# Miniprotein binders against Ferredoxin--NADP reductase: the designs that were tried, part 22

Target 1, 346 residues: Ferredoxin--NADP reductase, of Oenococcus oeni (q04hb6)
Amino acid sequence: MDNEIFDIAIIGAGPAGLFAQFYAGLRELKTALIEATPRIGGQITALYPEKTILDVAGFLGISGRDLVNELKLQTDLVDSKTFLNSEVTNLKKIASHFEIEINHHASFLAKSVIIASGNGSFSPRKIDVPGSSEAEQSGMLTYLLPGLSEVADKDFAVVGGGNTAVDYAVELIDHDCHVSLIHRRDNFRAMESSVTKLKNSRRTNFLTPMKITGLSPKKEKLEIELQSVPDGAVKRVSVDRLIGGFGFTASSRTINQWEEFPEQFNQGFLTNEAQMTSIAGIFAIGDASIYPGKSDLIATAFGEAPTAINQAVNYFDPDRGGPQHSTSLNKKEVFKHDRIKSRYNS
Key: E = the ipSAE of ESMFold2; O = the ipSAE of OpenDDE; V2 = 0.75 times the mean of E and O plus 0.25 times the DockQ between their complexes.

## First folded at step 4 (miniprotein)

Design t1 (from a14 with E30L; at its last look DockQ between E and O 0.04; V2 from the best seeds 0.00; counts 0 for: pae E 18.6 > 1.5, placed apart)
Fold by ESMFold2-Fast, scan of step 4:
Structure t1 (fold): chain B 346 residues (1-346), chain A 93 residues (1-93)
Amino acid sequence: as target 1 above (346 residues)
Amino acid sequence: SEVTIRVEIEKDGKKIEYYFTVKSLEEFKLLLELILEIIKWENPKRVEIEIRAESPELARKLAEIAKRIFEEAGFTEIEVRQEGNTVIVRAEK
C-alpha cells in the first residue's frame, strides 16, 4: 500500500462489495475493496458455494461459486485494487478524509466509505465429544459441504436439526450421496418441503432421536457412536464423512471498536434512501444495512451498490453530477471480450 | 512479522491488483496457495509479485518460493529482483 488517496473504500468483498467495485470502475473512481478473509465472495464462498441460488435476477439458477465468478468477471473489466486477508480494525475521520486502519498496522485515506461487510464473520458451531478433534484434523468431520463433483455414491452423516443440516442433506442426495441424518429430536426446525423431500428419498436414513457420543477415525471410514435419547441404547454407524450442521455463530461486530461507528438498528447500520449512515460520507449496503422495507436478498444489494456509489460521489464531489449516458469503459476494449464480442457481432 | 504481498495481473489492457497482509510464516504458505489459484483462474500473460519482508534473509527465501509459484503456473520467462527487504518477481508466458 502507498500514500494514495482513494475516492471510496469498500469494506467487504461479498456480492454487494464486488458489484460496488465494478460500478465504481464504470464511473472511473479510484477504489479500494477490503476483505477480512483471504477470499472474495463473503458468506456465499464461506457457507454455500455449491448451493443453487434461485433469486438473483438474470440467472436461471446459479451456484454460489459461479455467481461469485461472474461478479469477478465483471470487475475484471475495470482497473481494481483488492486488499485480502485485511481486516478494517479502525475507521477514523481526519479533516475531509477517512483513515482506514488494516490489521492494527497499516492505514490509508479515502474520501468516502461503503460498508458491505454483511453480518460479520462466521464460525461453525462445533461438536464436542470424545474423538471430535481427531476426526476434524483427519478431514472426516467437517462443517461445510465438500466439493460436490466427486461425492456420488459416498456415505455421509449429517448432524443437526435446523435448516443448515437439512439443506446439507438435500444437496448431498441431489448429488447421489447416501445420507444418515442424525438429530436428538424426531422433528426438524427447517423448511417443510426440504424435510418431506428427505423423507421421500431412498438415499436418506433418519437416525432420530439420537445424539452423537463419540467419534473414531478408522483407516478409510469414520465410526460414529450414537445414543438413543429415550433409553440410552448405543448404536454405531460407519460413514465416509460427518458434516456438522448446527449452524454458525456470527462474531460480535469488531466494527463497534471503530472511532467512526454509525448508528445501528437490530444488527444492521441504519441508512436513508441514499444508503448513507448516520455519519456523513459513510454508506452501507447489502446485509450490513437496514432501512424500512428492506428485503434480505442478494438482488437487493445489487440495487443498493450503484445508489451508494453515486451518493458517495455526490458527497465528496457534488459538482460532478450523476452518471452520463455513455459508459466510462472503452467500448472497443469491452467488445474484445469473448462473451460480449459474440453478442455485439450477432 | 509484517510481510505484505502485492500481486499485479495485466488482462485485456486492465491492471488487477491484489494486496495481502501476512500475520505469520504459517499463514504465508496458505496465502501462496491462494495466489497460485488466483493466477491460474485469471490466466494472465504477465504477472508481478512484490513481497515486502522484515529482513533481507526472509526476502531471499520468499523470492525462491514466489519463483516456484510462477513455474507451477506455467511461466517460463521469470525475473527475480531483490532490493533489501523487498523482492519483485516478474513472469511472462
Scores: ipSAE 0.668, ipTM 0.896, lowest interface PAE 1.4, mean pLDDT 83
Fold by OpenDDE base, look of step 8:
Structure t1 (fold): chain B 346 residues (1-346), chain A 93 residues (1-93)
Amino acid sequence: as target 1 above (346 residues)
Amino acid sequence: SEVTIRVEIEKDGKKIEYYFTVKSLEEFKLLLELILEIIKWENPKRVEIEIRAESPELARKLAEIAKRIFEEAGFTEIEVRQEGNTVIVRAEK
């Protein structure tokens, strides 16, 4: 493995990384997809496998699981290498290439790097109030959805105002749970249709604008102390479980140890219109990328992936020329699967 | 060598089927990890994997890998059936 130079190293096997891998394959690039966990699909697989995603182009609603499956199937059409259980522990520039160290003992060489790590090793934004540690230890406070096979008619609380909290609430009501949705504002930073679904559900109770001020695990129920934001009025509710839906943060620790560390903002890498970071030859896509006006959507990540790949090619091989449209590709040569070759022979 | 994989998950009488094609052992392992995540989320009573390879030896090798992974995942009853180039691994809790 020591002498193999990849054209592109993609860090992270989430939706963005998977699509980048596929698109790189369409460009016949020698690509390594490097994933820290044993899992592909990133946050979708980990957090939202059963969530119906409505805002991905070309799908009339697709589950998170199915989307990851389709992305994986695409990657199977191209020649690519995927390395799981491979945490990038260092990134350094060596002459005209990058060395990507994994697990402190192995390395890859690449002409360019695309960071598609999303929010990194997903550490939930934790609730820090009196009783939160005890509630977490008892399992009454979690930051992921539990197995939903036996949750019918249970009382859940979800706290948060973004897509994570709204998605959790939607998933819970779809499994016949009762949900108290707690947020410090009346307005949610989530897809309006999802919020509307919750508003139209008899199983959803909105506790807004309220903040959690304390938790009291009891024998069978979690008591949540709430304070009204505008007037300070105290309310208490009892639920079977509270789910923290503030989203996830990358553990900054491992990435901060890279010799070549691009400029960050809010745990993302600042990128320009080419999806390039502050370091030439290092790109970022999906939730790993931050730029003005970005929409934090899977659909956006799918647009960013080709941009980053094409710009990476321009970086390490400026004479190769511009991207070819998929319609101009000889599908027989690009796709290695005979079954797919047959579909495009007509 | 191209390997075709069918995955069937059964929960509460509902069957969900997935179809995959893998070209390498590494891709196969990736697929198994994906399946394990689905299993963790769905908590199915039964998982069945049908592996079709170019040779019976390859199919068997891949099936043994799947079997081991399902054992590690906590399935207590695992059956492996082979017919030519096709192996079915059935795991039940």
Scores: ipSAE 0.000, ipTM 0.200, lowest interface PAE 14.1, mean pLDDT 82
Fold by ESMFold2, look of step 8:
Structure t1 (fold): chain B 346 residues (1-346), chain A 93 residues (1-93)
Amino acid sequence: as target 1 above (346 residues)
Amino acid sequence: SEVTIRVEIEKDGKKIEYYFTVKSLEEFKLLLELILEIIKWENPKRVEIEIRAESPELARKLAEIAKRIFEEAGFTEIEVRQEGNTVIVRAEK
């Protein structure tokens, strides 16, 4: 039997986790990056993709989306694995390894764990109707925006009546998608200017007051069964994707159920100077970690990631040796990339 | 039975993996159709599906269905490798 064991499992694919994955690759470590949602980027891509971030070293201003794209380019240069739509539902110690359970039934092993899921741990409020679990398993029902570069003229449905749903619809319209906005009332609890923009767009179809009563994934489309709230009339709409826009809640329930659950303070995991938690071999970085003097900044997380990776190596393989200067690695595949080769060699 | 599926697509050196659970043959066929739509959208060079079932017989049955669907979609290099309850179907254009 083949026994695949990762050196490091990284939980959360926000900026901290992405940089940790890249740095681990420079250390030639075998990593699994595990993300509960269908996309990388964490809260930045979900909530503030267009916001300019001024305090990321090396960038004279960069949008949240562009920052995640740059981090993705780095991770593409190293040999690592990314597992999307994969919620860590249990973490337990087995002998000298950790067993990471995914989606309540799948598992893999790692020698160490880095928790990089950010502060304000959030879970989307889920749609619960006939067919919703099947639609989610198929990927046609999600709770975060997809990549928008190749989705022009695609048909989306967004369900919800607050700022999350309205903001999703606005973003989709701004990228030339067609959007059916579904809500149980004619009025939205959202910023008025955003609602007005949607009402004035030829790309918006308001399906209100209506509620979703069923979902059926088909070959190319998701069929949505709707019911008119006042009179019960049934309508069906076919879309490429349905996005749930009911917002997010703090969710430590799955984490609280982990058999190996490190000590927390103020919803962050307490860490020492090595970024190690109260459980040996489990580290935390970014908004997941808390310690005296901590600043919850992306810049801080980028410094924490190499520390956590190097200390994880000290934990499971102390004879491997310490970190190397990145410029001494000029024969690695990362230096063969055309973008780097162009800037470095000429 | 409940079956877990890992899907890896590779395009221009980029790798994305998805993790799914299906509870029926009908759900598995719908998942494969969704995967084919993603393939049309992303146009990847390689697709890998790892099927983990409760028995080797079920894993093999699902893998043959996946192979058939990929052949119909125009993949010309399809490899199937089984190891116990786990089957890997690797398809390239």
Scores: ipSAE 0.000, ipTM 0.222, lowest interface PAE 18.6, mean pLDDT 80
ESMFold2 (binder alone), look of step 8: mean pLDDT 83; pTM 0.818

Design t2 (from a14 with E8R E30L L34F)
Fold by ESMFold2-Fast, scan of step 4:
Structure t2 (fold): chain B 346 residues (1-346), chain A 93 residues (1-93)
Amino acid sequence: as target 1 above (346 residues)
Amino acid sequence: SEVTIRVRIEKDGKKIEYYFTVKSLEEFKLLLEFILEIIKWENPKRVEIEIRAESPELARKLAEIAKRIFEEAGFTEIEVRQEGNTVIVRAEK
């Protein structure tokens, strides 16, 4: 992708990785933030964006989505480079640098690496019914939201009973789509306000309790075969697209194939108090790391990130010294930011 | 067919860059919508997208899609420049 040499390659754009990128920027380090999925936020964005988080210091209750947005806004105060839809498929040590391979094709060099991938990459939980493979190959069955600029007045079906499905349905009706929400039960394990919004919308049709029993791509539409759970009655509906909203499963398969693979314990990378793994120059933070007494909290990862960044600097440039205990930013420019400016209006 | 994309946002003197590779038109639209969601929070005056595709025809088609998405997001001054397989779309408010 880029031919420049980075000071630090940060793998994973969850909360730990986002804060590490921000802090590295305060130290004027050149970093690459690498994320396998098309969105930042890691597990929060993928699995529970509407969950209220109570144990992050500085926030009196915040949704996962809003927390990720706040972390992103902090990163905008510094120079940043983020690689999205970019899976680290190999990590190799070449003399004093690490070669980072992305999607089996592109690579660049970094002086150090911080693993912030959480519990690994995430893949969608898939529908397995007659016709599902053909529907997916045709693009009529997907597991992520489509581009929303050209979907107005189109017919979507969303299947699932959790926050993923409900959040997809809300986003679609907010973009003037018609949504048939399919679920095996009459109740949803999702944010009550979101479910209420869908129930109050004329754009939402509830197909519950029903299960999908078959999919048939037609010329321009997908035909979905549904079966009523209580009595087995069959119904067919035609939509422009079906979106599976079953959430995602974590996978560590790609990391297991790295040439430089640090020692693990209980599926996490073993570190010392400096966040250093068994391989010099490779660090791990957040849920990807493990050490005696570790707490798997977002707040813990926020403390680990600066430690890993500062120790990485000590590794590749020991003469640079430690942080100056100030932001070293142009504070006048920071106060021009709309949100910061509004917070200090009296 | 592989397409590489770079999105540049300048905010208060800071340079924010996103890079990604897409294999389908759907992935391209999805990533642009996610980038637009990010841009909405930053409210930048200028955004630049550089698209490098395997053919000039594909690059041009993707650039037109990007242009339309930015027009719908309220950007009023959009410039498209093409050199072979590389297209740069600059959007300003």
Scores: ipSAE 0.505, ipTM 0.826, lowest interface PAE 2.1, mean pLDDT 82

Design t3 (from a14 with L34F E37W W41L)
Fold by ESMFold2-Fast, scan of step 4:
Structure t3 (fold): chain B 346 residues (1-346), chain A 93 residues (1-93)
Amino acid sequence: as target 1 above (346 residues)
Amino acid sequence: SEVTIRVEIEKDGKKIEYYFTVKSLEEFKELLEFILWIIKLENPKRVEIEIRAESPELARKLAEIAKRIFEEAGFTEIEVRQEGNTVIVRAEK
């Protein structure tokens, strides 16, 4: 791999990076998709694989997991190279190319770079009470929704007062679970329609204002010790699982160590409408990018990806010209795939 | 100990390659879970895994684990080739 020069190095295998890899493949570009974790899907896989996504065009509601599955199937229509468990630890310009250092040892050369790393790593805000470490290790305390295909009629507790906890509770009752919603206050800082839905559901039990004071894993159930905030009264409940819904904290990014570090505004790389950063040949898309009027949506990132790919080509090979018109795509080998024909009867 | 792994999947005439660096058995298990997900999702005809380890013994051990997982995934034609610290497992169905 050491002697291979890529047209584009794409950093981050979230939805933006996956679609960029796919589109680059349609343009027959040699790309390296580089991902710090051993998985693809970025924040979707890490934070909300089981949540229903309503605002991606072309899908009438889709889970995060299924969206990543569809993106992967789409990407597999083209030749691809993906590097996993591979953190970009330095980015340096050498003559007309960029050297991308991975895990402080390996390096690649690329004619251009697209940053699609999202907002960096996220870790859940955790419960710290007697028994919490044991409960987490046993799988009875988690900070993400479980797989929802076989959870009907199971008992869950969700703790938290924000959108994360309320969204978890809504998803669980929509999958026929019983939910005990635990919060230290009687009010929630969450979307009003979601809170109203929970209040109107027979599947929701509000344990407010209460705080968790202990967790005890039993053979098949988790015992939760609760204490009433106003009077200190102790109550115990038994559930199949406890889900901590306190939200997530963004971690520091290795990106700050790069020799070629583009200008930032707030927590994103400032770009123009061509997705170009302050450094020629380096582009940013998705949650890693920011510009006036940007909508922070997956759908927006899907539009940004082709723009960045096409502008990267214009940067390193201006004589190549623009992308082929959409009508020419039906002549590409990708449209000869049996899976496309088998999925859509015409 | 650092192990470098390449996985190649061939589907409908396309070559899909994954590269991993793993430092522990736990990371290797995460890699195998990822590969199993891809196999279930894509149902490929051919999968090849190339393992480069610090010793021939470690490479063989990891290759044996990969072979058994491919067998469980429905591959019936599995070949294993070793050259020093490098082992290649090729699985077809």
Scores: ipSAE 0.648, ipTM 0.898, lowest interface PAE 1.7, mean pLDDT 85

Design x1
Fold by ESMFold2-Fast, scan of step 4:
Structure x1 (fold): chain B 346 residues (1-346), chain A 113 residues (1-113)
Amino acid sequence: as target 1 above (346 residues)
Amino acid sequence: SDEEIEELIKRILERAKEEGKKVTIVVVIEKDGKTIEYVFTVKSLEEFKLLLEFILWLIKLENPKRVVILIRAESPELARKLAEIAKRIFEEAGFTEIEVRQEGNTVIVRAEK
């Protein structure tokens, strides 16, 4: 066990958790940010790093990747400590503190906890056909977009009919890939503009209505067996990689094993307007939280984070002064930062 | 070669995994009077590769002047092998002054531009 006691343990390094870490730093709080995966950015990094986000205030359109990058650089203005590949496997209340167990080992104590785990761990909805396990093991079947810097002129197949599959296909053609889009219906339940873009592209081949019936890794390529939905006719195509775009299932099952488990409603932790859960000293923000009138937006989570931080301070140190504003930060040091200097050069 | 080093690390990490042991890597970046710390637990070669990608991403994103990596492993040999890979990453990222110090099962790699 770490001998150091944290003021706040923040669970989840998605946008809500990252902003909470930043704001806690502005208040000079000792904070641990704990993330179960080896990446920061949560759902954005996992599901749509290349997608343009339009509803975050202050940005005239920004990619998911760039938004996470901006949030990370913002946290660099304060002292921070982040635990990656670190799953909170138990949460216990010990007198006035919480014991945080990471990966089944008691790790440290915190005076308060903020749950910012989004919809929990994400598991892809998987293809289950002959050869799918072998294809996944070889890296020829994945459920996330690959690194897009060196994929030009490669042949991808994307399977799925929703926004996930369509967004993957759009990103791939924007990076000079050829995409075979496989779906069991002739229509897609995705943004109309994205589907139109794919239909107008010479880089897109529509394999609809068809279903995948088998996968066979062959040296440098993956052979996909397809069956026509109307008549059962079999077709085979060969690609460099197959990406499953069926979306993801969130899991909050691990949290259910905690000794201190707050009340839930519709998979979210019930909170009041102060972001407080049913357990004193435990707060929830972002997609992990639910309350009357909540909007499930990144922008909403950014407002919830400072509220939760300030209320946590009120909980463990009620005599502490009021909240710090961003204007109290040492602006002289901020303007020495390379990125900030670059933005203000004419 | 990279393949030989990767195979050796794979064997050592798989053995540590079977024994229920883990490798802890701490990355510390100092910038403008602030300390940015990452703690990473590794149980497999796959997780180790993800850590390397994360470190490279951090270096490219933040362009730090100084980075310190602390590697705590179950054996001095594993710690040395992981440190050699970290040194190569820093060299490829443009750091010109790299120091490696070993204290038992702990290796500290310090890189400056």
Scores: ipSAE 0.652, ipTM 0.821, lowest interface PAE 1.2, mean pLDDT 81

Design x2
Fold by ESMFold2-Fast, scan of step 4:
Structure x2 (fold): chain B 346 residues (1-346), chain A 112 residues (1-112)
Amino acid sequence: as target 1 above (346 residues)
Amino acid sequence: DPEEVKKLIEEAIRRAEEEGKVVIIVTIEKDGKTIEYIFTVKSLEEFKLLLEFILWLIKLENPKRVIIVIRAESPELARKLAEIAKRIFEEAGFTEIEVRQEGNTVIVRAEK
């Protein structure tokens, strides 16, 4: 157990948690950001690093990876402490503090807790056909987009009929790839504008209605066996890689065995307008939270983070008063930051 | 030499798997602020992700100074991990690299 007591422990280093850490730093709070994986960015890093995000205020359009990079650089303006590869396996209430257990053996105390773990870990829905395990092990079958700098002029197959598959195909053709889109029906349950873009592109080959019946990794190519849904006719195609776009299954990283486990509704932690859960001193933000009228957007999480931080302060130190955050940051220190300095200095 | 660095990493990871978990603390000081990352690693896959994260962090932040504290189960493992860190920093353009060891703990300070 650490001998230091934190003001706030933030669970999850996705966009909500990163912004909460930054804002807590602006209020000069002693905070711990705790992330179960060895990386920051949460769902964005895991699922959408290459996807263009259009609905975050302040950016015309930004990739998931670049958004995480910008959030990280904001934390450079404040002192921060981040625990990585650290799963919160239990929360206990000890008098006026919370004991936080990490990986079943490390623990420390915090005056309040902010749950920012998203919807938990996401796992891709996988193809189960002869040869699929071998194809995945060889790297020729994946469920996420590869680094887009590596894909120009390569032949990809994408299988799936929803937004995941269609979005993958759009991103690949926008980066000069050839895409064979495989789906068991002629209809896609995806944004109509994206489907229209693929139909209007000479880089897209529609293999519909067809299903995959086998995969055979060869030295440099993956051979895909396809079967026509209406008549059972078999066709084989060869590609550099196959990407499965069947979507993802959410698995809660929050352990039900936490001694202090707040009430949930539809797999989110129920909160009031202060972002406070059913347990006093425990707050939830971002996709981990649910309340009447909630929108599951990154932009919404950015608004929830300051609310939760300020209300946590009201909980453990009600005499501290409201935020004076606009006057807390030293402008001279801000202008020393590499990116800001180059922007405003001669 | 990428092949030499790869061999050092593979040997260090093999020993970490044999000896148990390793704690690595990465500290970046920037514009009067302290940014600290604490990693607990116990497997080959975790070491790979840690290495990827450190390289990304150096590229993103372009820091003038990075301090790495390595706590291992044995002095020899700590020394091997420190040699890998030193080599990576040299390839990343850091010119002033200091290594200090006390038992199972090694501190690597890199500056450019």
Scores: ipSAE 0.314, ipTM 0.704, lowest interface PAE 3.7, mean pLDDT 80

Design x3
Fold by ESMFold2-Fast, scan of step 4:
Structure x3 (fold): chain B 346 residues (1-346), chain A 111 residues (1-111)
Amino acid sequence: as target 1 above (346 residues)
Amino acid sequence: SEVTIIVTIEKDGKTIEYVFTVKSLEEFKLLLEFILWLIKLENPKRVLIVIRAESPELARKLAEIAKRIFEEAGFTEIEVRQEGNTVIVVAEKGDPELIEEIKRLLEEIEK
């Protein structure tokens, strides 16, 4: 166990957690940001890094990836400590502190806790055919869209019949890629306008009804073996990459096994207007929280984060007082950042 | 085998620290991808990596891989130190402004 005591342990490095870490840093609080996965960005990074987000104030459309990048650069303005590949497996109250257990071993103490774990971790549903492991290992089979800046005129195959596959295919043709859309049925369970867009595009080739029966990585291309459904006629196609669009499975939350487990309503932690759960000193923000009138938006989570941080301070140090105005910040440090340039040089 | 890797970046007077637990080669690859993304995104002048492994040999092997990543990222000064099962890697970039200042000084001396 680390002998260091944190002011706040923040669970989950999605947008809510990242902004909470930044704001806590502005208040000079000692925080630990704890993320179960080996990456930051939560659901955005896992499910839709290439999706254009329209409902975050201050951005006239931004990709999920770029939003996570901006949030990370913002946290660089403050001291921070982030634990990655680190699952909170137990939360226990010891006198005036909380013991945080990571990966089934007691790790450290915190004066308060903010749950920002969203809707839980997600993993892609994977293809299981001869050659699929080798194709994934080589990078020729993926389950997320690639970086779209340099994929023009490349040949992609997308396999799946739901919104995930159809949305991937639409994004690829919008970036001048050629797409072979593979599905076991002739019908897609996806937004009709998106399917119509694909049918009207010369960049889309429908390989339906067909199933994948084998994958063979070659030096520069992936060879895909397809069988017609139901008669089993075999066809082979060669593409630069195959993207599995079967959707994602939510991981079970280990939170249910915590010794200190706050009350839930509809799978969210019930909070008051201070973002405090049923357990004093434990707060919840973002999609992990629920209260009357809540909107499950990234923008809403950004408002909840400062509230939770400030109320956590009121809980463990009521004499510390409220937040300082921006004019009280150390401007010399902040104005060194390349993106924060003022014509009024100090 | 379990390995703890701590990555520290100092930027504009702030300390940014990442603690990563690795239990497999696959997880180590994910950490390397994270470090590369971080270097490209933040363009840090100095990076400190502390590797705590179950054996001195494993720690050194992982440190050599980290050194290669820093070399590919354009770091010009890389130091590796070992203390038992712990290896410390310090990587620094040259300062482009300092190089230019040195050139200006040399021009003045030659006049």
Scores: ipSAE 0.730, ipTM 0.825, lowest interface PAE 1.0, mean pLDDT 82

